# VH-VL binders against q39962, part 4

Target 1, 193 residues: q39962
Amino acid sequence: DPTDGFTEVPLTEDNFVIQKPYDKPLNDRYSYKNGIRRLWVYENDKPFKVGSPTRPRTEIRIKGHDYSSGVWQFEGQVHVPEGTSGVTVMQVFGAVNKATALQLRVYNGDLKSYKSNSVATDIYNKWLRVNVIHKVGKGEITVFINGQQKLVVNDDGPAEHYFKCGVYAAPDGSSNYMESRWKNIKLYKSDNK

## First folded at step 1 (VH-VL)

Design ib7 (framework fv_imsidolimab)
Fold by ESMFold2-Fast, scan of step 1:
Structure ib7 (fold): chain C 193 residues (1-193), chain A 124 residues (1-124), chain B 112 residues (1-112)
Amino acid sequence: as target 1 above (193 residues)
Amino acid sequence: QVQLVQSGAEVKKPGASVKVSCKASGYTFTDYWMNWVRQAPRQGLEWMGMIDPSGGYTRLNQKFKDRVTMTRDTSTSTVYMELSSLRSEDTAVYYCARGSTYYTESGTYWFDPWGQGTLVTVSS
Amino acid sequence: DIVMTQTPLSLSVTPGQPASISCRSSQSLLYSDGYTYFYWYLHKPGQPPQLLIYEVSNRFSGVPDRFSGSGSGTDFTLKISRVEAEDVGVYYCMQGTEYPYTFGGGTKVEIK
């Protein structure tokens, strides 16, 4: 299991900052009911930051445990409804020459690293367990889907890092409506690696 | 590996238009905004605007809005900046500079790399 | 528009000595999202400008440890702990908090 050798770092609601279109109240683009967090956005929504050229998003930013060293792990279960496409659902933030070290995106039912490497196929309307381990000292990020290793990439240099999940429209090719649902979001740390 | 290569120097008369190109290589052209910044002789840097190479959307500095047009050609990974109704005060080195990705959390907006610059001289 | 004011206009430094450059903004650069969109660039003779520091205090890839950025709100400082010949050029601060993006007037650093 990806969590073997890790210690869970407790998260509370105070650790979940929702980044949403600046002109929308929280409940217009986010809900949390019965353990499930639902995040959605329309392609013509406003960006998170007023005046920003960035695409629309509703994302959970995990705060309070930003890191620049060590071995850290994100875990969550994700459900993407059919019809959602051209959207980032999970990020490892922080890189030397760009904002993110990793983005997991959905394109037509496939989960990919950016536009390139396929991580999982036929993901619509199913819960997937996603684990992402970042070994900062080795410059390495590993992605597991349903407990199976699917991707290993370089983290593209040192930075302050943190994890995000939700929906963030890709630069082009996004669907008119984008939604993801998340449950059992956990954070882990290891002293062994 | 990542490079921005601009077109050569131009000499124009007042009232003419100039179109400067910037060809990108070594990265996914459509993943980054492209900025245009100029520097007049013995003056500082001045931001003119930016273009999204994917959607063609632009954000322009109001100072130049009525005279500047920014476009791109995705098949050649090239952005263009056209400035019309040229005045002697438009004599400057014009730079393209790669901006933030669409993947920035809140648009961190640093510029890297920069093209080598294109000198535009406006004289009669 | 946010106005960026740099001091001094020029600085002449003996090799190995420290240098300090200040930049002040006409309004706070801290945005409602908790980020401060403030940057330092170096424009060397015959070269295009290059990024030194992003988001106040983060050194860009390949930038030596002798460079450090600090500040908050409206007051920012770039420090070079020991100036070397390769550090000669014009330094510019920039804000990305509001459109239009604006630069400081520049600080020229020369070796004595």
Scores: ipSAE 0.006, ipTM 0.508, lowest interface PAE 8.9, mean pLDDT 88

Design ib8 (framework fv_imsidolimab)
Fold by ESMFold2-Fast, scan of step 1:
Structure ib8 (fold): chain C 193 residues (1-193), chain A 123 residues (1-123), chain B 112 residues (1-112)
Amino acid sequence: as target 1 above (193 residues)
Amino acid sequence: QVQLVQSGAEVKKPGASVKVSCKASGYTFTDYWMNWVRQAPRQGLEWMGMIDPSGGYTRLNQKFKDRVTMTRDTSTSTVYMELSSLRSEDTAVYYCARELPYYDTSGYSFDYWGQGTLVTVSS
Amino acid sequence: DIVMTQTPLSLSVTPGQPASISCRSSQSLLYSDGYTYFYWYLHKPGQPPQLLIYEVSNRFSGVPDRFSGSGSGTDFTLKISRVEAEDVGVYYCMQGTEYPYTFGGGTKVEIK
């Protein structure tokens, strides 16, 4: 199991910051009900920050446990409704030259590392367990889907890191409407390097 | 209004060091990376490196790595570029220029520049 | 390092006529995140450089619509549909796909 050898780091609602279009109230693009967090945007929504060239997003930014060293793990279960495409659903934030070390994106029902490596196919309308381990000292990020290792990539250098999940419209284009649902979001840390 | 204001012109002798400052205002200093770019007389633009003002992490052009140091002071929203062991070939206008990677974009690279600092190295 | 080759070296344009500047990279500028980290800058005499175009074809705020960028992979073009006196300066392309960031050699645009 990807969590073997890790200790859970407790998360509360205070650790979940919702980044959304600047002109929208929270409940117009986010809901939390019965353990399920639903995040959505439209392709023509405003960016998170006024004047930013970034595409629209509604993302959970996990705060309180930003890291620049050690071995950290994100875990969550994700459900992507059919029709959602051209969207980042999970990020490892922080890299020397780029904003992110990893983005997991949905394109036409496939889950990919950015636009390239497919980590899961035919994902629409089903729950997937996603685990992402970042070994900062090794510069390595490993992705597991449903407990199986699917990807190992380099992290593009030292930075302050944190995890995000939700919907963030991809730079190359997206569907008109984008939605992801998340449950059982957990954070883990290992003292083993 | 976004402004990047650099320190004034410097005249240095070969072998000396120079430290150029770039003071930012009109935005959240730690949300943008800061780059340093120089232009020698009759030459094009040359990238020297960059700093993340939040974490203090730097990426330096290998050509300058042994001689350049980049630092920041978040209390004054100021970035510094220090170049040591100066040679006549280091005579150039040095610019700071901001980059927006903090919010997941390639969109704005060098969207605002400082006015430039002329560094003259002469014997 | 990625090498950026810019042509022509200089261009003399009659006011109101179009201008076209080319930039070619030694390797593809499409990054794994789906972005093409390619930019155009204008350096006017006595002023710092200013951003014109980001990510190949997007005009920066306040840039007139007579400026347009296009291209993909390794081949990029900046077009000015009707050159005005205020457009005089040296134009530079830049890639941010890989460190070190590298600039083209510049194209000087002057009015005939």
Scores: ipSAE 0.008, ipTM 0.576, lowest interface PAE 9.4, mean pLDDT 89

Design la1 (framework fv_falbikitug)
Fold by ESMFold2-Fast, scan of step 1:
Structure la1 (fold): chain C 193 residues (1-193), chain A 120 residues (1-120), chain B 113 residues (1-113)
Amino acid sequence: as target 1 above (193 residues)
Amino acid sequence: QVQLQESGGGLVKPGGSLRLSCAASGFTFSNAWMHWVRQAPGKGLEWVGQIKSKTDGGTTYYAESVKGRFTISRDDSKNTLYLQMNSLKTEDTAVYYCTTDEYYDWFDYWGQGTMVTVSS
Amino acid sequence: DIVMTQTPLSSPVTLGQPASISCRSSQSLVHSDGNTYLNWLQQRPGQPPRLLIYKISNRFSGVPDRFSGSGAGTDFTLKISRVEAEDVGVYYCMQATQFPPYTFGQGTKLEIK
């Protein structure tokens, strides 16, 4: 199991910062009910910050455990409704000379690393368990889907890092409506080098 | 633990120049909007300017009192914020603080400040 | 520019007694997103400012529950239920609804009488 050898780092609601279009109240783009966090945006929504050129998002930013060293793991279960496309659903933030070390994006029912490496296919309307391990000392990010290793990539150099999940419209275009649902979001750390 | 440490302050004559630095640690600096805020001795707080995150294009904004004289920049590879101060006036005498805007709360965390004294 | 006005500018208070500081803005601080970006900062003598309360009433990390914020629109209040010696300092309200510039009140000096 990807979590073998890891210790859970407890998260509370105080550790979840919801980044949403600046002109929308929280419940217009986010809900938390029956253990499920639902995040959605429309392609023409405003960005997270006034005056930002970024595309629309509603994302959970995991706060309080930013890292620049060690071995850290994100875990969550994700459900993407049919029709959502051109959207980032999970990020490892922080890289040299760019914003992110990893983005997992949905394009026409396929889960990919950015626009290229396929991680899973035919994902619509199914719960997927996503584990992402970042070994900073090795410069390596590993992605597991349903407990199986699907991707190993190099991070893009030393930076402060954190995890995000939700919906973030891709720079190259998106569907009119984007939604992802998340449950059982957990953070882990290993003392292994 | 979030830490901000300003440096580069000192005594300078009117018309002179000075560059302040702010070393940041304990958070993802490249994602944070950063601010400079100053405080003249015994007076209140005055916002000097901001620089947006790398994700937001690094756009800068300035208070009218410093526009055209001060320039804010950042080096995300060094987790460092800068304030280049030109054509200094006695009215610029103040403790200069760097502050973060990480969680959309404005001025989340503050450094200890660095004193800039502009006098003849 | 939004002008922030604090009253009183000086507040002598007896230890263990409550204290109250008012802040008024020249125009509504309700942002287009429905939030009100009215924050309170505390500055103890010789120390940098620190964020005390954000968006009217939310206590920042590590801030004791004897501090509370309230208000709406243009009128806001910071209350300390039982003043302790460590609370001596200057308190500033600020707005982040409209920028540039971000603007601060003049400050209220809390003193032990």
Scores: ipSAE 0.006, ipTM 0.508, lowest interface PAE 13.0, mean pLDDT 89

Design la2 (framework fv_falbikitug)
Fold by ESMFold2-Fast, scan of step 1:
Structure la2 (fold): chain C 193 residues (1-193), chain A 122 residues (1-122), chain B 113 residues (1-113)
Amino acid sequence: as target 1 above (193 residues)
Amino acid sequence: QVQLQESGGGLVKPGGSLRLSCAASGFTFSNAWMHWVRQAPGKGLEWVGQIKSKTDGGTTYYAESVKGRFTISRDDSKNTLYLQMNSLKTEDTAVYYCTTEYDDSWGYFDYWGQGTMVTVSS
Amino acid sequence: DIVMTQTPLSSPVTLGQPASISCRSSQSLVHSDGNTYLNWLQQRPGQPPRLLIYKISNRFSGVPDRFSGSGAGTDFTLKISRVEAEDVGVYYCMQATQFPPYTFGQGTKLEIK
């Protein structure tokens, strides 16, 4: 199991910061019910910050456990409704000279690392367990889907890192409406290299 | 398993008041959006009102027929939903059900209680 | 308010035969999120309503596969492929696209002849 050898780092609601279009109240683009967090945007929504050139997002930014060293793991279960495409659903933030070390994006029912390597296919309307392990000392990020290792990539250098999940419209285009649902979001740390 | 159990129904005179309770178990009640739906004897279903979870703002909504007379509240520490009914009319005679939007169920009523009968008569 | 209209109001059916119930909405039930919030409920005599089908065609947990839903926009159908004695009751369509309020059809009584 990807969590073997890891210790859970407790998260509370104070650790979940929602980044949403600046002109929308929270409940217009986010809900939390029965442990399930639903995040959505439309392609013509405003960015998170006034004047920003970034595309629309509604994302959970996990706060309180930013890291620049060690071995850290994100866990969550994700459900992407059919019709959502051209969207980032999970990020490892922080890299040398760029914003992110990893983005997992959905394109036409496939889950990919950015626009390239597929980590899962035919994902619409199914719950998937996503585990992402970042070994900072090795410069390595490993992605597991439903407990199976699917991807190993370089983290592109030292930075302060954190995890995000939700919906963030891809720079190359997206569907009109984008939604993801998340549950059982957990954070882990290991003392092992 | 999700279970909902209503109580507090009975006979009341027009103009009177009554408080219904709905006891919930088998799920994290504090995260659920809760509704009241009623059914007059031999008639169809009518939505009465909704209360959102505290996490989603705890907002309440009411059918026009009951607005100003009925109040929905919840006590998450007791896993209980309430319907306070004031200025009751004979037209309020119905079985009252509590129901939940649960299990990723935005836009449908996944679980229902057994109902409690409210009779408004002189 | 969106008005939901069901036909027929009463459906006598022979055990083992199919039954079909129609539901029409006064306006499109396609939500801005792309989903169509058209649901079907079953109410057996003396029992509370129970969810059968949600968002047109999805069977709720424990609902047998002889029940199916179909439709789009404003016209929807619930079908029972082989009616069993336990299927006696009133069936309601419900819309949850426009809120508030959620609204229901007037109900269709399924009876065994």
Scores: ipSAE 0.008, ipTM 0.576, lowest interface PAE 9.1, mean pLDDT 90

Design la3 (framework fv_falbikitug)
Fold by ESMFold2-Fast, scan of step 1:
Structure la3 (fold): chain C 193 residues (1-193), chain A 124 residues (1-124), chain B 113 residues (1-113)
Amino acid sequence: as target 1 above (193 residues)
Amino acid sequence: QVQLQESGGGLVKPGGSLRLSCAASGFTFSNAWMHWVRQAPGKGLEWVGQIKSKTDGGTTYYAESVKGRFTISRDDSKNTLYLQMNSLKTEDTAVYYCTTDLEYYDESGYFDYWGQGTMVTVSS
Amino acid sequence: DIVMTQTPLSSPVTLGQPASISCRSSQSLVHSDGNTYLNWLQQRPGQPPRLLIYKISNRFSGVPDRFSGSGAGTDFTLKISRVEAEDVGVYYCMQATQFPPYTFGQGTKLEIK
């Protein structure tokens, strides 16, 4: 199991900051009920920051446990409705020469690392367990889907890091509507690696 | 209209210190990743260092040649970038430019806008 | 560090004729995100550098279409279809795939004959 050798780091609602279009009230782009967090945007929504040319997002930014060293793990279960495409659903934030060390993006039912390496296919309308381990000292990020190792990549150098999940429209284009649903979001740390 | 204006250059003796400033206008400075790049007289370009926006961690990075001697900082309330240069060497003689990564917010290393530069001469 | 090597170092060209500048990297510039962060800068005499082309072949705002970039992996080319007087200056390739540091080629001086 990807969590073997890890200790869970407790998260509360105070650790979940929602980054959304600046002109929208929270409930217009986010809901949390029955353990499920639903995040959505439209392709023509405003960016998170006024005046920014970035594409629209509604993302959970995990706050309170930013890291620049050690071995950390994100876990969550994700459900992507059919029709959502051209969207980042999970990020490892922080890289030396760019904003992110990893983005997991959905393109036409495939889950990919950015636009290239497929980590899962035919993902629409089903729950996937996603585990992402970042070994900072080794410069390595490993992705597991449903408990199986699917990807190992370099982290693109040292930075302050944190995890995000939700929807963030891809720079090269997206569907008109984008949605992801998340449950059982957990954070882990290991002293054994 | 994006503008960057460097200042603070001049003549300084080896072992001395100098502080460069870069005044920015025409864009939201607080969102921008900023760089210092230098050019020795008649030579090519050398990246000196980078500072991320505060929202992206405010992290600084330095070329090995200046690490431990130079410090980059920013004052978002004044739209100003700084380079504090200590223990200056003759090899630090160069025109120093400040540059931006504005157009491509999830990426860096484009150097899409540059100031006019300020000359630093380290000589006895 | 990735080393960037340009050829030629000096390119005298007749006004209205084409010019070509080559750039080679010591390692592949393909980033893990699938992009290739190979950019070209132009520096006119007495002026600061300016961004000309980014990610191999994309022209920056205001750059005339006589400039084009091509290449993949480790070998890249900047072409000017018809050189004009204002094109005189030094052209640098650079990589932004691996950081730190960002690294630049040594420059190619374009001169009118």
Scores: ipSAE 0.006, ipTM 0.530, lowest interface PAE 10.2, mean pLDDT 89

Design la4 (framework fv_falbikitug)
Fold by ESMFold2-Fast, scan of step 1:
Formats: sequence, structure tokens, C-alpha cells
Structure la4 (fold): chain C 193 residues (1-193), chain A 120 residues (1-120), chain B 113 residues (1-113)
Amino acid sequence: as target 1 above (193 residues)
Amino acid sequence: QVQLQESGGGLVKPGGSLRLSCAASGFTFSNAWMHWVRQAPGKGLEWVGQIKSKTDGGTTYYAESVKGRFTISRDDSKNTLYLQMNSLKTEDTAVYYCTRGDYEWYFDLWGQGTMVTVSS
Amino acid sequence: DIVMTQTPLSSPVTLGQPASISCRSSQSLVHSDGNTYLNWLQQRPGQPPRLLIYKISNRFSGVPDRFSGSGAGTDFTLKISRVEAEDVGVYYCMQATQFPPYTFGQGTKLEIK
């Protein structure tokens, strides 16, 4: 299991910051009901920050446990409805010369690392367990889907890091409507001494 | 190929017990919240109870009419949902459907139903 | 528990004509997340129920465009723009805003004249 050897870091609602279009009240683009978090945007929604050239997003930013060293793991279960495409659903934030070390994106039912490596296929309307391990000292990020190792990539150098999940419209184009659903979001760490 | 199939219904006397099964195929059963819904002959739908996925705690909830008498369980290794019915009453006579719950809070997949008749 | 009331209980319609079914809840179905969890199911004779519409107005996959839902708060309507022979059956509204329990209307039987 990807969580073997890790210790869970407890998260509360105070650790979940929702980044959404600046002109929308929270409930217009986010809901939390019976343990399931829905995050959605439309292609022409406003960015998170006024005046920003970034595309629209509704994302959970996990706060309180930003890291620049050690071995950290994100876990969550994700469901992407059919019709959602051109969207980032999970990020490892922090890199040299760019914002992110990893983005997992959905394109036409396939989950990919940015636009390149396929991590899972035919993902629409199914729950997927996603685990992402970042070994900062080795500069390595490993992605597991349903407990199976699917991707190993290099991070892009030293930075302050944190995890995000939700929907963030891809710069190369997206469907008009984008939605992802998340449950059982957990954070883990391991002693890398 | 995505389907649910109930079995185990039949005729039973008041005070008796029955165990219903619901076999799931074509989807990841272990991630699904599952429900039992019943329908008395010629009558409307009544929600009986639900069970969350084991990942979500496997917690169960029941309609007041069956609480304390019915127990819902699941075996994810066999992709099977169960309804254990004890202390059966004549008003429990119904077709019992298993159905898949969605995070949009609707029932999107239904089995064909199995008939339970409680009569002396 | 939220009580769901449908009118009419029986609706004879002529093929090709529109049909309308009303559903009223004993209290508002607006959830604290801003969504309204009112759904519509169709049950053809001898068949299990089938999802038609969720969250007031969203057609489920494979449901024909002639079906539409509308409403807000406590008053909801299912419309069929042009009734076809295969539309015969019982239609149920249901609420999922407050559970347990999920609750259903009594059902409306759609019959062809």
C-alpha cells in the first residue's frame, strides 16, 4: 500500500482553504456534503485573483503543513464526471522557475501528468484513489492510482511545497464546465533520516 | 454490463427472518454507497436503509420502520450487498431493490428486485 | 421527515400532447451548500425505477430532451413536452436534501387516453 511506513498528519477543516473565482460566493462553486467535496468552474469564470491572467479554478489548498524537506504524501479519492476535460485536478505546488512540480490533468477521460504521461485511462464516473509521494531530498514525485505505482518524475528543484486538489482549467483549453469530487483527503509524512 | 442483481426473496411467516443478497458487477463496488428501497404491491417507493463504502467508514442508516430489525452489510471481496431481515411483519411485504447511491444524492443504478412476502 | 406530495395522482394524456406533474415538499429542499436535491424517477410497468432528472433540472444520461424539470424551494414540476407510448408508467419525485430518510412522493400514474 502507498501509505506503508507513513504516519498520518491529522487534518481539520481549518487546513482546507478554497481558492475560487474572486467574484463568486463559496457555495456557487464549492459544496461539502456527507464527506464529499464538489469543486466546479465554468471556462469563462474569473480567476482566483483580480487582474490575474490565470485561468479559473476552484481548488482546495492544504495549509498548515507546507514543506521544503522530508517525505510527504497526499492521499485522496477523486471522481470526475463525464464531460470534464482540459482540467488540472491535483497539484504539487512549488518549483524553481515555475509554480508547480506536478499537475495531474484530465483530457478526454484520461488522467495525465500535465499533457504528457498517461497515469490512468477511462476514469470518468469512477472513484480513483490517488496517492502522491514527494521525496524532497531525492527530488522525486511518485504517483499511485488505486494502490499501483503509475508515474515517477523529478520535481523541479527546491521550494516551499504543498498539495492542492479540485479543478483548475488547463492553459491549452478546457470544456465549458469542469468538476471534480473529492473524499477522504489525507496527509502523511515519513521520517527520511 | 454495469448491473445489480437481487436474490433471496420468498415467502416467510410473521416473526421469521430472510437474508437478501445483491450482486454488483461492472463498477468498483467497494467505492459505492449502497441502498435498499422497497415497494409494497401496488404502492410507492420507501427507502429502507444505506451503507457507506468501507473507505467512508462503512456506517449504516435505516428508516425508522425497520430500525432494530434489519441490518445492512457488504462484502467488498465478493462485490455483494446484504440485507438481513429479522422479526418480519406483514407490512414488510414488498419488492426489495438494491440501488447505487451517487455523490449527487440520487439513485442511478437499480436491480430488478426480489419479492418478499410475509404471510401466514 | 420531509413529506413529498404529488399532484395529480393519475394523469391521462393523449399521445403527442404535453404532460405536467407537480411535487411539493413540506419544507424547503435548499441544502446549506446552495443545491436543491430534488430528483425525478420513472417506473415503467413491471420494471425497476429509473433516474430521469436530478437536482431539479439536470437530465440523467440517456434521458430524452422532451423531459424537463423546474422549480425552487418547495414547489417543483416535471414536464414531458410530447408524450410517447413508452412514457407510460409511474413518476416519483424524491428529496435527498435531508436524510435519513430519503423520501418520495406518492407517485403519478401517466396513462395514454
Scores: ipSAE 0.005, ipTM 0.491, lowest interface PAE 12.9, mean pLDDT 90

